# Ledger of designs, part 155: VH-VL binders against q9umr5

Target 1, 268 residues: q9umr5
Amino acid sequence: SYKPVIVVHGLFDSSYSFRHLLEYINETHPGTVVTVLDLFDGRESLRPLWEQVQGFREAVVPIMAKAPQGVHLICYSQGGLVCRALLSVMDDHNVDSFISLSSPQMGQYGDTDYLKWLFPTSMRSNLYRICYSPWGQEFSICNYWHDPHHDDLYLNASSFLALINGERDHPNATVWRKNFLRVGHLVLIGGPDDGVITPWQSSFFGFYDANETVLEMEEQLVYLRDSFGLKTLLARGAIVRCPMAGISHTAWHSNRTLYETCIEPWLS

## First folded at step 8 (VH-VL)

Design i51 (framework fv_nofazinlimab)
Fold by ESMFold2-Fast, scan of step 8:
Structure i51 (fold): chain C 268 residues (1-268), chain A 122 residues (1-122), chain B 112 residues (1-112)
Amino acid sequence: as target 1 above (268 residues)
Amino acid sequence: QVQLVQSGAEVKKPGSSVKVSCKASGGTFSSYAISWVRQAPGQGLEYLGYIIPIFGTANYNEKFKGRVTITADKSTSTAYMELSSLRSEDTAVYYCARLDYDEFGSYGMDVWGQGTMVTVSS
Amino acid sequence: DVVMTQSPLSLPVTLGQPASISCRSSQSLVYSDGNTYLNWFQQRPGQSPRRLIYKVSDRDSGVPDRFSGSGSGTDFTLKISRVEAEDVGVYYCMQGTHWPYTFGQGTKLEIK
């Protein structure tokens, strides 16, 4: 009776991270078929996002085909960007709820422990030199690096995020928008205590301007131009915003209150 | 499975430099960090630094005061460690090893090279 | 730097008997993510080190179940339930929580 749930993990992550989430779903929606995709686990999560989108697409096709009533997606961190692209490239997806758990939807710009470990001698101000090269764009983290002080480089060099957000033109943009708009609900989750996603409002399509002042979704050109359908979804009543304080980046999938408040209502 | 094969033993004079190579075969060279660890005769292990080959980024233990440089050539699946201004106390076996890690910390090294003896002697 | 202190430094043990090695860190090894980055290595005479245990208690593939790791915060233990002749060597703990990564001094396990 409940629609199947497909879970897509994040950077340096794997299916074991979602054991608590599966426990919560089983408690509130017993009998739900939950598939956590074991693709691009751990170090392989650094592969280019378009490569990951292709692999995840191949994995979700048979699951969606067996569920004509629809499926739900729960996509964590970097996985939320994979799911964004997946919904755009699939002409026939049947996703009802797309639940984005603290994903950098407008990109990442921050000196966090994640980036310090990967680039220990680099500050966020210097990563544009690596990320906006053709070589840097072969790595997932650089595919959504969005330096607000080098927006011209981001727009020209981003092989993934600038394209999927409609910030740079692409021949398939109209089809991608049409496909994305098939989604039933876009559920955005994030919060100020995440500690990794910078700015945290990126999970809600907010982002830094050139002075590092955060502008919210409704002030973004992506929204105002309705580049991939955000304005249309909001007008349709299909966007849900569920911010929650007190949750660190690795706890979004293991906090019961978060689950009951932001996720459970969208699993039919 | 990844195997790491290091270059042969070196005898160097004080003040010179040494460059040790570490060639990976099998598995995914670019997806891991490569660590360099040394062991003086009869002593314990000391961590020098690491490189993440896919990015070309390296991090060094400050103790070596800009004397160590770690590089990688992805086309040959080879990492290098160069140590300059050699002193007698740099005499040690130098190991390369594949660093197992996540975004916050290290699970140590799961695949080790055979080691390269570097002797600094006048 | 985080100082890792092992005891004993020399561990003579009778074949078939248990052996236990202690490792203490000068700072907590729990990162803000909740993980503890403490690892154990074995170095047999004339060989490169090999990892036995990572993340306090997880065994590497091929490591016999007679090896077990335990501990929390700053105090950790590696235990061998029944020592075999092939277990002779030096055992090192290593922390991966704080940069730079540091090792204990090593514990030499010898058969009596």
Scores: ipSAE 0.005, ipTM 0.466, lowest interface PAE 10.5, mean pLDDT 88

Design i52 (framework fv_nofazinlimab)
Fold by ESMFold2-Fast, scan of step 8:
Parts: structure tokens; sequence; C-alpha cells
Structure i52 (fold): chain C 268 residues (1-268), chain A 122 residues (1-122), chain B 112 residues (1-112)
């Protein structure tokens, strides 16, 4: 009787990370069929996001087909961007709640320990040289690197994020917008203590301007132009914002209070 | 079933350089990071540095910075650790070890090479 | 650098009895992502190290369930519920949270 839930993991992650989330869902919505997709695990999470979208699309089609009353998506970190594109490229998705757990929806720009590990000699100020090359765009992390000091390069070189956000034109933009608008609820979750997603407001479609001042969703050109439907969804009452302090990046899928407050209400 | 096979033992003079190889088999070479760790005779483990072959990026323990260079050749699935300006105290078994990206940042090293004995003698 | 201190350094145990090794770090091992990157390795005589535990308490594939890891922050424990002859060797804790990564000095487990 509960709609099936499909879970999409993040960067350098796998299905095992969601053990606690599955326990919470089982406790509050017993009998829910939860499928955690075992695609693009670990190193494979570095594959270009468009390749990941294609693979996840193939996996979700049969699940959606078996659930005429609809499904819910829970998409963590980088996985939230995969789900964003998935909802745009599928002409026939039946997603009710799209729950985005601390995903960099407007992109990433920060000197986090993750980037220090991957690029030990790079600073956030010079990573654009790698990411905005054709070689760099073959890696998922560069597909959503958004340097606010080189916005012209981001708009021209981003093969993924700039396109799905409607920041750069694409032949399929009108269809992608129509498809995305079919979603029942867009549930955005994130918080200031995440420690990885920078700025953390990216999880709520906020982002840095050229002076590194965060502008919220309603001040973004993509919202004002309604490029992929955010303004329409907000007007429809379909956007839910659930910020929570005190939660680190790997705890979004394992914190009971977060689950009860931000996720549970949207799992009909 | 990923296996790491290292080059054979070497005896070097003080002031020279040594380059140890670590060849991976049984998996996709770019699917993990490679660490280098050494162990002096009868002593504990000391971390030298790592390389992420997919990006060609490497990081070195400051203690060895300027003397150690870690590289990777994706075409032969081989990582290399070169240590220059050798001293007697560099005598040790040098290990390469892999870290799967599922353990991002941990460098927990789940598969280890057999070790390469490097002896520095005057 | 983060200092990792193990206790005891020498651990004589009777076959079938439990054994416990402590590891303390000079600062918290909680990483920016919220995970704690504390690992435990076993080195049998003449062999390469083998990882037993990662992220404090997760066992590697093929590691017997008699091995368990626990702890938080700066204090960690590796426990063997019933020691077997094959468990002889040196055990090392290792932190992967702060660069450069560092090991404890090692604990030698011997059958008495």
Amino acid sequence: as target 1 above (268 residues)
Amino acid sequence: QVQLVQSGAEVKKPGSSVKVSCKASGGTFSSYAISWVRQAPGQGLEYLGYIIPIFGTANYNEKFKGRVTITADKSTSTAYMELSSLRSEDTAVYYCARTDYDEFGSYGMDVWGQGTMVTVSS
Amino acid sequence: DVVMTQSPLSLPVTLGQPASISCRSSQSLVYSDGNTYLNWFQQRPGQSPRRLIYKVSDRDSGVPDRFSGSGSGTDFTLKISRVEAEDVGVYYCMQGTHWPYTFGQGTKLEIK
C-alpha cells in the first residue's frame, strides 16, 4: 500500500550506506518496497553524470512500470543531480516525492577535505582549469563544479549542470522542463554543518555570486526565468525546504530526527 | 581477487635513488587509489604517500617531500614509488596497497603487495 | 602529526580466551564528512599487513566475526572474542582522517 521507494547514492558510495534509512522506513511504513540501486558504486561514481543518468534510467523504468500509483525517489548528495536529470529525460516518470538529501543542486565550490584528497595541490580557485577542460568533464565531480569567479567558463564548458539547470540552452530544454514539472513534491534537505557541500545552500538552489555572497533560490536567474520549472513548482506549493543544523554529510541518511522531520512525511 | 605484485629486492648506495614498481591485476587499475607504506626491520609502519591514478594526482608525507615521487602508468596498470637521496635509515620493506573508492578518504588499504626490501648500505 | 598510541605493546593470551587492544589518538578522528576513519591491521610473521577493520567497526570480507572494532572520537578498541593460533602477529591501528596518515606502534599478540 505504500508507494515503492528508489534510492540513488552519492560520490564514492554504495547501497550499504543506506542501512539505517531502510530501517527507519521499515519502522514507519512497514511493507514499503525499497530498492537501493547498485549502479555506479565506488569509483564508478566518477563516471560522467550523463552516463550515470542513462544507467539509472534503465534501472528505474521497470520499477516505475510496476507501480501505477507512483514511486518516491530518495537521492543523496551527487545522486540528487542524477535524479534531477532523470526526471527531465523521462517522458513518462510517475515520481510523487523527489527527496534530495544534501545535493549540490546549483553546484559545488569549496576547499573540502574530499577535494584536498583528490587534488592535493589544487585550491578551489584553480580547479576550474581541470574541470572546465574536455578531459575534466568526463568526471562526475567536474560536471557540477561551479566556480563563481569563472561563470563564463562554467556556462560554456559544463556538459551537465548548466544544461539541466537551463543556464545554457539545449535542444531538449522545453521537454525536460515539462517532464520535471510532473513531479509531485520536490523535497530539499540540507544544512550548514554538512562539511562537504559548499555552499550548503546549493542544496536549496542558492549559490555564490562573484563576491562569494550566497544568493538564495528566488534571486537566481534560473528561478526568475523559470528555466526548468522551479518558480512554477513553488507557486504550485510543490517545493518543500527542510534545513537542519548539526548534521554532517554522511549522517543525512542515518539520522532518525532528520528522517522523522524531513523524509517520513513525504513517503505516502 | 585484485592482486598487487611488486618488483624485487634492491641494494643501493647512500645518495642514490630507488624506483619500486607495483603492478595491479584482477581489476580495473583506475578504480582505486594506491598508497605506499614502509617498514624498517623490526619497526612499525610509516605512511609515505598516495596516488589517485585516474587523476594522476599524488600527495606526500612532508617528511619525504622533495625525495619521494609516486607515479602511475595506466597502460600497464603499474604504480611506482621513487625515493631519492637515499640514507641508511631508508632501509626498509616498501609496500604498495590499494584503497577502493568506497572508502573515500580513509586510505584503509584492503589489498597489499608482497613488499620490496630496499637495503641502503655504504 | 596525529600520534596513535597502542596498549598493551605485548599481549600474551591463552588459546580460546578473549583479547583486547586499545588505540588512542592525539586528536579526534571524525572527518569532515562525519565518518571516523580508524583502521585495524594484522601482520602475521613474514607476511604483508592485512586489514581487519575499517571505519572503526566494519569488518573486511573474509575476516572472522570473532574480530570486532569499537570506539569513538579518540579512543578505540579491537577485540578478539576467542583467540586462535592463527591470530599470532602484530596488530596496528591506523588513522586516515588527518594528513599525514599515521599508525600506532603495534601490539604483538603471542600464545602463552
Scores: ipSAE 0.565, ipTM 0.834, lowest interface PAE 2.6, mean pLDDT 91
Fold by OpenDDE, second read of step 9:
Formats: structure tokens, sequence, C-alpha cells
Structure i52 (fold): chain C 268 residues (1-268), chain A 122 residues (1-122), chain B 112 residues (1-112)
């Protein structure tokens, strides 16, 4: 039998967005119990990410308990950050494959059409004014806004990403790292034609330096310091990178080729 | 200078809803957060919630158990506060206030509306 | 929720004399960025509240220099060096560090 699959949606999404993914899983892995968590849908996805983590935790705990052999997580976009945090705070999770589906794992600093839609009268370069405040940090978008030009503000004001990354010291850093390292495989999926995740390499823990030059995962301080276990995971062969071109952000969960290439191999 | 002008006084029956508007002028609405605060007669100030218009959603004080809805129309630079299932205890002056952000992380509520009296009575 | 406690609640003052209002929070108001988001508001009779002080000690434009804010952590003070007739009203402290944001009970300043 196949391990249960838990799906966590992204910003402004709902369970309905994953109807194609469910179809693909059912076709290729018949009998798989797939649970798309219908929490924090639509505008509610703007709730603070820690609140979302708590909500999703309550939902996944009973699922995990009924699956002693383990479960797989498919976490899309913002959901990927939620899942990473979830695995960091849970000392007893049994996740075999954590599939991060086009997630801004290293944060977002985009000015794409998608962001323009969300922030039609705002400028990317000035969003730090809002996001790195107590007011802004009450919204999920700000929880993983990563302004490379205001690193001090990010490190100090980010109440989510900086913490789960271990970029800011906190008393739970060691424990969270230990917990996250319980994952069997970390499957990172993304691509250059995403159009939303900016830079798209964020899905692979790459990100801008102060000059907006994209550095790879291995060049990041979080990796070099192994602050939350990336270096350790890589060393034991637990990180899978699956880049794919030609896929827009809203198509990652509905593209059959992507599913077969990057998702399906990790569901058995 | 930025000004906030609120809608006029309201008289409502218990169980009904009220929607108060707050129109901003003299500034860039999208750069603001709009807060809503109320004050019962002879009482102190109570924070209801706030909206960052560019996000399109608000943060609410859970004390109100989901009865408060704050929205914003960027095209008209107007924020709205709707309170449903009105009770006599909701009788108060409702204020909107602006929060402006700067590069130093300025904290807001520096500009207030004139207030809107909402009376809930049978 | 963070409880803001002001003292005194009633403050009769002689014209020209100094006044001091205390505000205490149930927990530290220091945010992760190192700032303390404590505001002071003045509400004159029949008027909307007016922000006087933000971030503990920063004075808004147009606010007379006789108003000053101080404090740290959980203990804050608003001082008026020389009370004037126009200072009559209710003063509120407010914390903006922890959601939900909360106000003190208010201090009613009156002239003796």
Amino acid sequence: as target 1 above (268 residues)
Amino acid sequence: QVQLVQSGAEVKKPGSSVKVSCKASGGTFSSYAISWVRQAPGQGLEYLGYIIPIFGTANYNEKFKGRVTITADKSTSTAYMELSSLRSEDTAVYYCARTDYDEFGSYGMDVWGQGTMVTVSS
Amino acid sequence: DVVMTQSPLSLPVTLGQPASISCRSSQSLVYSDGNTYLNWFQQRPGQSPRRLIYKVSDRDSGVPDRFSGSGSGTDFTLKISRVEAEDVGVYYCMQGTHWPYTFGQGTKLEIK
C-alpha cells in the first residue's frame, strides 16, 4: 500500500486547486489516501504563518498517527514554508517525502506580474516599510519577505522566515533543526519560468545577495552554518532538486509532466 | 496633509449591521494602514482592527468574534468598517486612523478621522 | 492580550505645574527589531484622539516640547513640564508591539 499524502495549498488557494494532482495520484498510485487540507483558504491564507502552522499541525497530527509507516507532504508555494516550519516544530512527525512545490523557501523579493496584481500601487523596493513592522508581520506575505537591501530589518523583524532558517538566534533553533532532520527526503521543485517566486531559485534555497546576484543554496549562510540542517540533509543524500522550465506558478500542481518527473517518484 | 473623513452618525436596531466609511485624502492611500478604534460613551479606546489596503485583508481583534469586517477600496481611497449583530454595547464613536510607514519603520495612527457615532437601541 | 495599566486615572493639576502619567504593560513591549512601539494619545473634550508620542519618546510634529515620553520594557511615562489650559483632556497609552494592540484606561487631566 502507498503512504498517505497530505497536501498543503498556497497563497489564495484552496483544496480545489489540487483537483488535477489528486487525479494524477489516483491514476498512478491507486488506493493512495490523499488529504488536501482545506484550511486558511483564500484570504485566510494571509493569516500569520505561525498561526497557519498551528492549524495545519492540528490537522496533520491525527493523519500521521494513523500512518505509522509514514506520510508524504506535498506543499505548494507558501504552503512549502508552512510545511517546513511544521516539520521544524514537530518532534514526532513521520514525514518520508517533503515535496516543496515551487515554494519561496528562501523568501520572496519579487516584482512580478503576480505581485503587481497583489500590490498594484506598491513598489517592491519599499515593501520593507510595511513588512518589517509589527503590523506587517501579521500577514503571511510579510513573514517571508526577504529584502536583500535591508538585511538588518529582515533579520530582526522577520518573525517567521528568519527564525525557521536559523538566521536569527532563538532558543528553539537546535530542536527545530533536529526535528526537521527527521524528514526522509526533501524534494525541491521549481523553475525559471515560474513568474511568481522571485528569484525562482528561492525554491531551491537560492537567493539574492546585496547586489541582487543570485547565490545558490551551498553559498547561503544557512547552508554553510547548517542552521536548520540543509548541509546535513545534502550530505546524506536526502535533498532532491527537480528544476523544470516552461511551467508557470499556477501550473505546478496541474502539470502532468512535472508530476511524473518530480512528484510521482517520491510517492512510493 | 492627509485627512480622514468618516461617514455620518448611525442609529441602528439590535441585530442589524452598520458600515462606516473613512475616506483618505492628501496622500497615497496605498502607503497607509487604516486602523479602526471605538470609544463607548465615557469610556476608553478599544482597538477593533486594521487593514493594509494593498493586501486587501484586515487583521481583527478576536474579541469581536468575527463580527467586524474591515475593507478598503483603493480606487476611492476609502476604508470601511462593518459591524454585524449589533448590540447595545456597540454604541460608541468609531474612529479610523492612519498609519504611515517610512524607511525607519515609523509607527502609525498619526492621523485620525472625526469619528462616527453609532447608536444601537431598540 | 497585553494589559496596559495607567496611573493615575484622574490627574488634577495646577496651571503651570508639571504632570506625569505612568503606563505599565503586562509584558515587554520591545519588538524583535529593537524598537518599542508605545504611543501616547491626547483626547481633548469633544475631539478625536491625537497622537503625541510614538516609540516611547518620539514627538509628533506640532506637539509642544513640554510633552515628553520616556521608559523602557514595561514601564513608561508621559510628562508635561508645564501644564496649560489646552492640555485638559484624557491621555491614553497604547502598545503596538503585540497583537491585538491595546490601550490604557486613560488618564483624565483637569485643571485645579
Scores: ipSAE 0.576, ipTM 0.828, lowest interface PAE 1.2, mean pLDDT 93

Design i53 (framework fv_nofazinlimab)
Fold by ESMFold2-Fast, scan of step 8:
Structure i53 (fold): chain C 268 residues (1-268), chain A 122 residues (1-122), chain B 112 residues (1-112)
Amino acid sequence: as target 1 above (268 residues)
Amino acid sequence: QVQLVQSGAEVKKPGSSVKVSCKASGGTFSSYAISWVRQAPGQGLEYLGYIIPIFGTANYNEKFKGRVTITADKSTSTAYMELSSLRSEDTAVYYCARHDYDEFGSYGMDVWGQGTMVTVSS
Amino acid sequence: DVVMTQSPLSLPVTLGQPASISCRSSQSLVYSDGNTYLNWFQQRPGQSPRRLIYKVSDRDSGVPDRFSGSGSGTDFTLKISRVEAEDVGVYYCMQGTHWPYTFGQGTKLEIK
């Protein structure tokens, strides 16, 4: 029998975005119980990520408790960061596959056509001025804004991503690592034509250095130090990388070929 | 160099709404946060909420959530605070204030508007 | 919510003498970046608040050096070395580390 699937949406998003994904799952794994969490929709997706983690945690606890064989998570865009934190703060999660759909796992540094609508023309070079403050950190976007030219400010001021990635020390880091390592599979999905996630390799734990040259996961200090378990998961054979070209940011959850190639195999 | 100018005094009846404006001159409006603080006659300062104009949304103190709405119009460099379902205890001077910023941080409210007296009486 | 407690609430002071105001927070105000977002404001009668001090001890431009802030963690002090007539007003501490941001109840400084 198929394990239940829990879906977590992204920035300015809602459960409606996943109607095609649900159709695909029903076709290939009939009888799967899929719960698309209807929390922090639209503008509420700008709430601090730790607040979102708490709300989603309360929603997933009863679902996990009713599924002794385990559950799968499909987490889209910003939702992938929520799921990263859920897996770390829950010492009793039973997640088998964590499927990350084009999520900025090492952070975001780049203008997108979507975000440019909200900002002046030089958004990416100036967001650090507001994001790296207590009031900026009350907005989800700032929680994973990772300016490679102000890495010291990111490391010191990020109230979420730097802590979850183990880039800055936290008293709970050892427990968070132990909890995250309970996951069966970490399935990373993303691609060069996304157009929103910048750099797109952030979906695979790659990121810019100070010269905006992308360094891949294995070159990151968080991997080399095994800060939250990436190196251990990779050695265990538990990390799946599934890059695909030709897919824009809003199409990851509605492309049949992507579903069949990158998602379907992990929905036992 | 940045100045905040607020709209004039208002007298309102219980149950009505009031909308106070705060126009910024100098600096880039979208680059800083605008806070709203109130002070009842002879009383202390109370924080209502703030907006970061570039995000188009605001954070509200839970005490006022559901009654207060803070908005910003980037084209006119103006922030607004609207308070609904007015009660006599909402009688206060309402202030807007911008948060400072530089290369290394933002530390709090450095420039304040002159205040807007809102009187709620029957 | 973080509770900010000021002492004294009323501070009569002789012109030219020093004055000191205490502010205590119910939680540490040290943010993850190592900064402490504690501010001191002065409100003269009929005027808007004016920030005197930010980050515990840094003076705003134009604030006389007779004003100084000190403290750490949960215990903070604003000192005026030699009170002048223009210093009459209400002084507030405020924390910006934890949402929602909160003010002390205020200390009224008067010349006796």
Scores: ipSAE 0.685, ipTM 0.853, lowest interface PAE 1.5, mean pLDDT 90

Design i54 (framework fv_nofazinlimab)
Fold by ESMFold2-Fast, scan of step 8:
Structure i54 (fold): chain C 268 residues (1-268), chain A 122 residues (1-122), chain B 112 residues (1-112)
Amino acid sequence: as target 1 above (268 residues)
Amino acid sequence: QVQLVQSGAEVKKPGSSVKVSCKASGGTFSSYAISWVRQAPGQGLEYLGYIIPIFGTANYNEKFKGRVTITADKSTSTAYMELSSLRSEDTAVYYCARVEYDEFGSYGMDVWGQGTMVTVSS
Amino acid sequence: DVVMTQSPLSLPVTLGQPASISCRSSQSLVYSDGNTYLNWFQQRPGQSPRRLIYKVSDRDSGVPDRFSGSGSGTDFTLKISRVEAEDVGVYYCMQGTHWPYTFGQGTKLEIK
């Protein structure tokens, strides 16, 4: 039978968003046990990411324990960062495929129509003042706000993303890298028409330099230094890149062609 | 520059709710956070929570979680703190205070409202 | 929660003499950005608190230079070099590094 699938939602989201994804999985892999975690829904998704990681960790432990053959993770948007941290902090995870569905893996820097209530037009240049403080770091969006014009502040103040990416030192970095490297496949999905994740290449570990020119994963210090294992995973053939144009941020989990092309092959 | 003006004193019965307002004038309302702090008569200061208006949500001290709700209305530059299931121990002066931001970040509460006395009695 | 302990709780001082208040935290207040979010507030009788010091030693605008803050990690001091009659009130330290943010018990400064 197929390995169980655990789904982690994104910002201002809930388990209801994945009904089409569950339909697709049932059609192609009938009998798969799919658990969509119903934690930190709606406004609770703004809780600090380390708090969310702890809560999701408690929920996934019994699922992983009951599946000695392994599990798959499908983690959407902000949820992909939660899953990054889960794979690093869990000494005993048995994840085969980690499917990152349009997640800002190197951070977010942009005003978007989808997030307009959080990010009014022109706010991106000033959000660093709020985010890079203890006050701002109590909100999930600030945990992965990555202002390329204030990179020193990001590196020093980010309580989450800078640490899990190995961009700032942490006592647990060696253990986190060892744990993350146990993953079978890292499947990265995203695209230029997402409209929310900015830059969209953040879903593939690319990001802006100080001039807002995107540098791809292989040009990042995180990759070059192999800070949490990206270079090792790529050399092992364990990283899958699946970009697709024409898909908006809220459609990644409800597009059949995307599912068949980028997700279905990794749900053994 | 920035001034915070709070609503007037209230007397409430045990078990009821109170909603205190904090109106900001001067400066850009959405460019700072609003904290709520209380002080029982003759006692020290206790932090209830704070809101960052642009995020539309608040952080609450666990001691008050479930009873306190902090909201903000950007159109009127007003923050609100509502405390439910009132007890005699909730009798206190409730303060709102601005969390300052500058080009280097945020350091804490630099401007305070005048306080609102909430008395809970039967 | 981080416990903030002030000493003394009562401080009678003669006009023109120095005063010193200690504040200790149960955990280091150094944030990952290298800043220490330790504040000092003054509350005069019948008034709202007023911030005197932020980031351990930075004085707020309008605060006289006779007020100074010092310290690091878990051990902090507020000093008044020459106490004036208007300084009567309660002084609170506060940490803004660890949520939930917490205050010391307060030190009541009185003229003797």
Scores: ipSAE 0.542, ipTM 0.799, lowest interface PAE 2.4, mean pLDDT 90

Design i55 (framework fv_nofazinlimab)
Fold by ESMFold2-Fast, scan of step 8:
Structure i55 (fold): chain C 268 residues (1-268), chain A 122 residues (1-122), chain B 112 residues (1-112)
Amino acid sequence: as target 1 above (268 residues)
Amino acid sequence: QVQLVQSGAEVKKPGSSVKVSCKASGGTFSSYAISWVRQAPGQGLEYLGYIIPIFGTANYNEKFKGRVTITADKSTSTAYMELSSLRSEDTAVYYCARVGYDEFGSYGMDVWGQGTMVTVSS
Amino acid sequence: DVVMTQSPLSLPVTLGQPASISCRSSQSLVYSDGNTYLNWFQQRPGQSPRRLIYKVSDRDSGVPDRFSGSGSGTDFTLKISRVEAEDVGVYYCMQGTHWPYTFGQGTKLEIK
């Protein structure tokens, strides 16, 4: 009766992180088939995002084929970028609700404990030197590193995010936009107390300008040009924004109030 | 200074596997990547893959994918390269090399191990 | 895979004279950021390779300034302004632009 739900995890994560989310879904929508994809778990989440997209694509095809009424995606953190690309490259996806849990949709520019361990000094301001190289683009983190002080390098060197956002030209851009627009609802979730996603407004397609002042989605060139369909989706009433304070990065999938407010209404 | 010290020479039979170690000393192991490159006797250099020890996640040249596994143990500051289903064509000196990360964003293979000779009998 | 072709493969040179090694790639090595990830390595007899040059023309720390790299796109050159006895060995170019990374065949520099 309820559409199946496919869950895509984030950086250094695994299916175990979603045990509370599955409990909540079972309570409110009993009988829902929930598949938490266990591909690219843990350290394998560092593999290039296009490689992850291909692997997840192969996993979701049979699930979507068995659900002619459609499926829902719940995509956490880095997983939200994987789902963005899936919706663009699949000519035949039948996704109703795409629920993005605190994903850096416009990129990441901030020091996290993960990055401090990799680069113990000068991470934030100097990561562009490594990330915007072919070597760096073999790491998922660098695929969505978006340094607002080196936007020209980001546009020219990003092998993933700049392409799926339509910020740099690609032969498939028109088809990717058409495919993405088939989604029923784009549900964006995030908040100021996340502590990992920087700026947190990246979860809502906002991002830093060159002065590190956040510009919201409607001020972004990708929105204004409708590069992959955000303006069209918003006009259609298909974008849902659900910000919530008081939730840390690892708690988005285990907070009952968040689930009831931001996720539950979109699971049909 | 940072040095990479590799394990000793190995002689293996076709169809077996070999595991070569690369131990870092004189620096912080976890802040750089380790690449693996081989050189057949009298021949040129061939890139196998690399690992960032912090992540334990490696990237492999498709030519060796399925046979090569690169791992790291941070407690001993040691990276490993294991190559399975050995053939006589795998006879080579295997090198590890550091991919340097400095504050200026330089990357590349700036420190190399001494090499490990792996001989596969035909 | 990108094919890297070096010439000459054998380079006899007289001490104190200049030497040049050419490297050509089957594809442009210019990355979309405008940088060219072309490296040069030296391997002395019985030793591990040592990186001399990265990004076409940047010298590694401790590399004498008599070594210089130049080139663009698909055509690159390593020059030694005055060859010294310690320069004997095999020189390799390597591209880091396209995965998998590939090396040239090597150029053996020998004293005449």
Scores: ipSAE 0.124, ipTM 0.557, lowest interface PAE 5.1, mean pLDDT 87

Design i56 (framework fv_nofazinlimab)
Fold by ESMFold2-Fast, scan of step 8:
Parts: structure tokens; sequence; C-alpha cells
Structure i56 (fold): chain C 268 residues (1-268), chain A 122 residues (1-122), chain B 112 residues (1-112)
């Protein structure tokens, strides 16, 4: 039968957002056990990402234990970063497909009209002042704020993203890399019309340089140094890139064509 | 320069709630955080929580979680701390303080309000 | 929670003499950014606390250079090179590295 699927939601989101995704999975892979994790919902999604990783870890352990043939992860937006860390900290995960659904894998540098209610008096150029402080790092969005004009501050202050990307040294880096490399497939999904993830290429491990020119994954130091295994995974043929235009940030989990093209093929 | 001016002293009965205000002048209100600290008579300082107005986000010391609510009104540059289910041990001077920023981040409380005495007595 | 322990708790000093206050944390205060968020505050009788030092050793604007902070990891010291009458008050160390942020018990400095 089909491997179980675990779904991890995003910022200010909850399990209720995935009703269409569950419908699609049931239609194409009937009998699949899908667990949408109902943790860190709504405002609780602002809690530090390491706290969220611990909570989600406790929830996924029994699911993985009951599925010796393996499980699939579908992780949306901020949830994709939670899943990145889960795969690194778990010595015994049995994840086959990790499906990253429009997640800012190299970070976020942009305020959009969608987020203006959170940042009504702030511009993206000034958020580094708050985010790269111990106070700011108590909020999930600051854990992956990546200001390309203050890369030194990002590298020194990021308590989460710089560490899981191997951009700054950590005692556990070697073990995290070994654990992450046990994943069967890394499926990266995103697109230019997302409107929230900035730059949208962050979903594919691309990001701005100091001039705000996007450099793709293969030009990133984290890839070139193979800091957490991207180069090794690509050499194994384990990285899938599935960009799609015409999809807004809140529509990735409810677009049938996206599901059939980018998700369905990886749900064994 | 930022100044913080707090509301006046309060006397409350056990079981009631108190709401203390902290009005900021000078600087851009949303560019800093406001923390709340209390000091019981003859005792040391205890951290209650903070709010970051640009995010609309507050964080609370677990000891007070469920009883304390910190809010901010950007239109009046005022932060509020509300403490419910008051007990005699909540008798204290309550301070608001600004958390400052620079290019290396936030260093903590550099500007303090004058304090608000809250007395809980029956 | 991180426990902050100050010693001594009572510090009588003679005018013009040096004074030293120790602060020890139950955990390392080095944050992931490499900085140590250890603050020192002075509270004069009937007044609000005033920050003297942040990030272990940086003096706030207007703080006299006779105040200095030092230390690393879990052990920190506030030193006053020459105590003046205006220094009477209670001194608190505070950590801002680990949530919830915590203060030491306070050291009462008195002129003998």
Amino acid sequence: as target 1 above (268 residues)
Amino acid sequence: QVQLVQSGAEVKKPGSSVKVSCKASGGTFSSYAISWVRQAPGQGLEYLGYIIPIFGTANYNEKFKGRVTITADKSTSTAYMELSSLRSEDTAVYYCARVDWDEFGSYGMDVWGQGTMVTVSS
Amino acid sequence: DVVMTQSPLSLPVTLGQPASISCRSSQSLVYSDGNTYLNWFQQRPGQSPRRLIYKVSDRDSGVPDRFSGSGSGTDFTLKISRVEAEDVGVYYCMQGTHWPYTFGQGTKLEIK
C-alpha cells in the first residue's frame, strides 16, 4: 500500500488549509493515511522554529515507527524549514519524499502587501535591526529573515536558518548532514507568481547577492561546499525541481494541476 | 530621545485586574520593543514580558502566562500591561522599558518609565 | 530558567575606594550570534533602574568610565574604580540570552 503522508503547515496557518490536498491524495492514492499535524496553529506559528521542530518531532516519531517502509513529508511555506530541521536532527527518520511546497529554503527578504498588516511601519531594509537580535530570534519569521545587505549579521545572529544551511559552524553539523542525506527525494516546488516568498527562487535554494541579483542553487556556497548535502543529493539524482507560474502563495495546496505535476509522482 | 511615562498608582482588590499604560515620546514607536518588569517591595526585579509593536507580537514569562496581556496602540504610541486574577503577591512597582536596536541587534532595556505602584489589598 | 547569582549581596565601601560585584549564571550566556547579553543595572533609592553596561563591557551613554564590566561564559564582574557618594544603590546583573530573561538578586552598595 501507499506510504503514509505527514503534512506540516506554514505561518498563521492550520491543518484546515489542506482540505483540497487531502481530496487530491485520496483520489489518486486511495487508502493513503494522511496526518496533517495540528501543532503551532495561527499565532503559535510565530514561536521560535527550534521550539516548533521539537514539537513536530515528538508528533512524527510514532507515525514513522508505525511505517517501516517509510513516510512522505509535505511541508508548506515556513513548514518546509521545520521539515529541513526535522530531517537533520532525527537520527532515525525514514522519510522517502520530502516535498517542500513554496518554502523559503535560503531565507526571506521582502515585505509584501500580504504581510503589511504585520509590518505596517517597517520596510524590509530595516527589519534586520529587530530580527538579528535575541528578542527578534524568539519569532519564527526572524529565524529565516535573510537580509542580503547585512549578510554578516545574518550569519552571526540567525539562530536557525544559517545553522541548518551550514552557513555558520555548529557542533552537530556533521551529524545533521548525515541524517539529512538519508532522505529519498527532495522535491522543491515554487514559482514566480507566489507573491510572498521573496525571492521566489529561495524555494529552490537560490537567493539574492549583495546587489539583489538572484544566484541559483549551484552558485551558492552552501551547495559548492556541500554543507548539508545538496550537492551529494543532486549527484544521486535525488533533487526534483518543479517550478510553476500562475500560483499565488495561498494556492499551492489547492491547485489540482500543481498536485498532479509536482506532488502526485512522488507519493509512492 | 525616547521618554516613557506610565499611568498613576492603582489599589485593587484580590481577584480583580489592573491595566498599566506606558506612553512613549520621541523616536519611532514601532522601531523598538517595550518590556515590562516588576519589583515587589524589598525584592528584586522580575521580567514579565515584552511586545514588539511592528509585529504586534507579545511574549510572556511562563510564570505569568494566562494572567498577563501586553498590548500596544501605535496611533497613541502607548503600550499596556494588563494583569488579571490579582493576588497579594502581585503588589509591586511595575516598570515599562524600551529595548534598543543598532546594526548588531538589540541590547536590552536602555530607557525606563518611572514605575507604577500596584497595591493588591482587601 | 537561568539562575543569576550575585555576590556579595551587601557591599559597604569607603569613598574613593574600588568596589567589585560578581555575577554567575547557571548556563553560558553566549548567544548564537557570538555575543553575550549580560547587562548591569543601577537602582538608586526611589528611582527606576538605569542600565550601566550592556553586552558584558559596553557602557551606556552618560555612564562614567569608572564603571567597567568584564567576564565571559558564566562569570561576570562589575567594577567601580573609585566609589563616589552618588553610587549608593542596588546593582543588578541581568541575562538577555535565554528566555525568560532573569536578574540577579541585587547587591546593595553603601558608603561606610
Scores: ipSAE 0.018, ipTM 0.559, lowest interface PAE 6.2, mean pLDDT 88

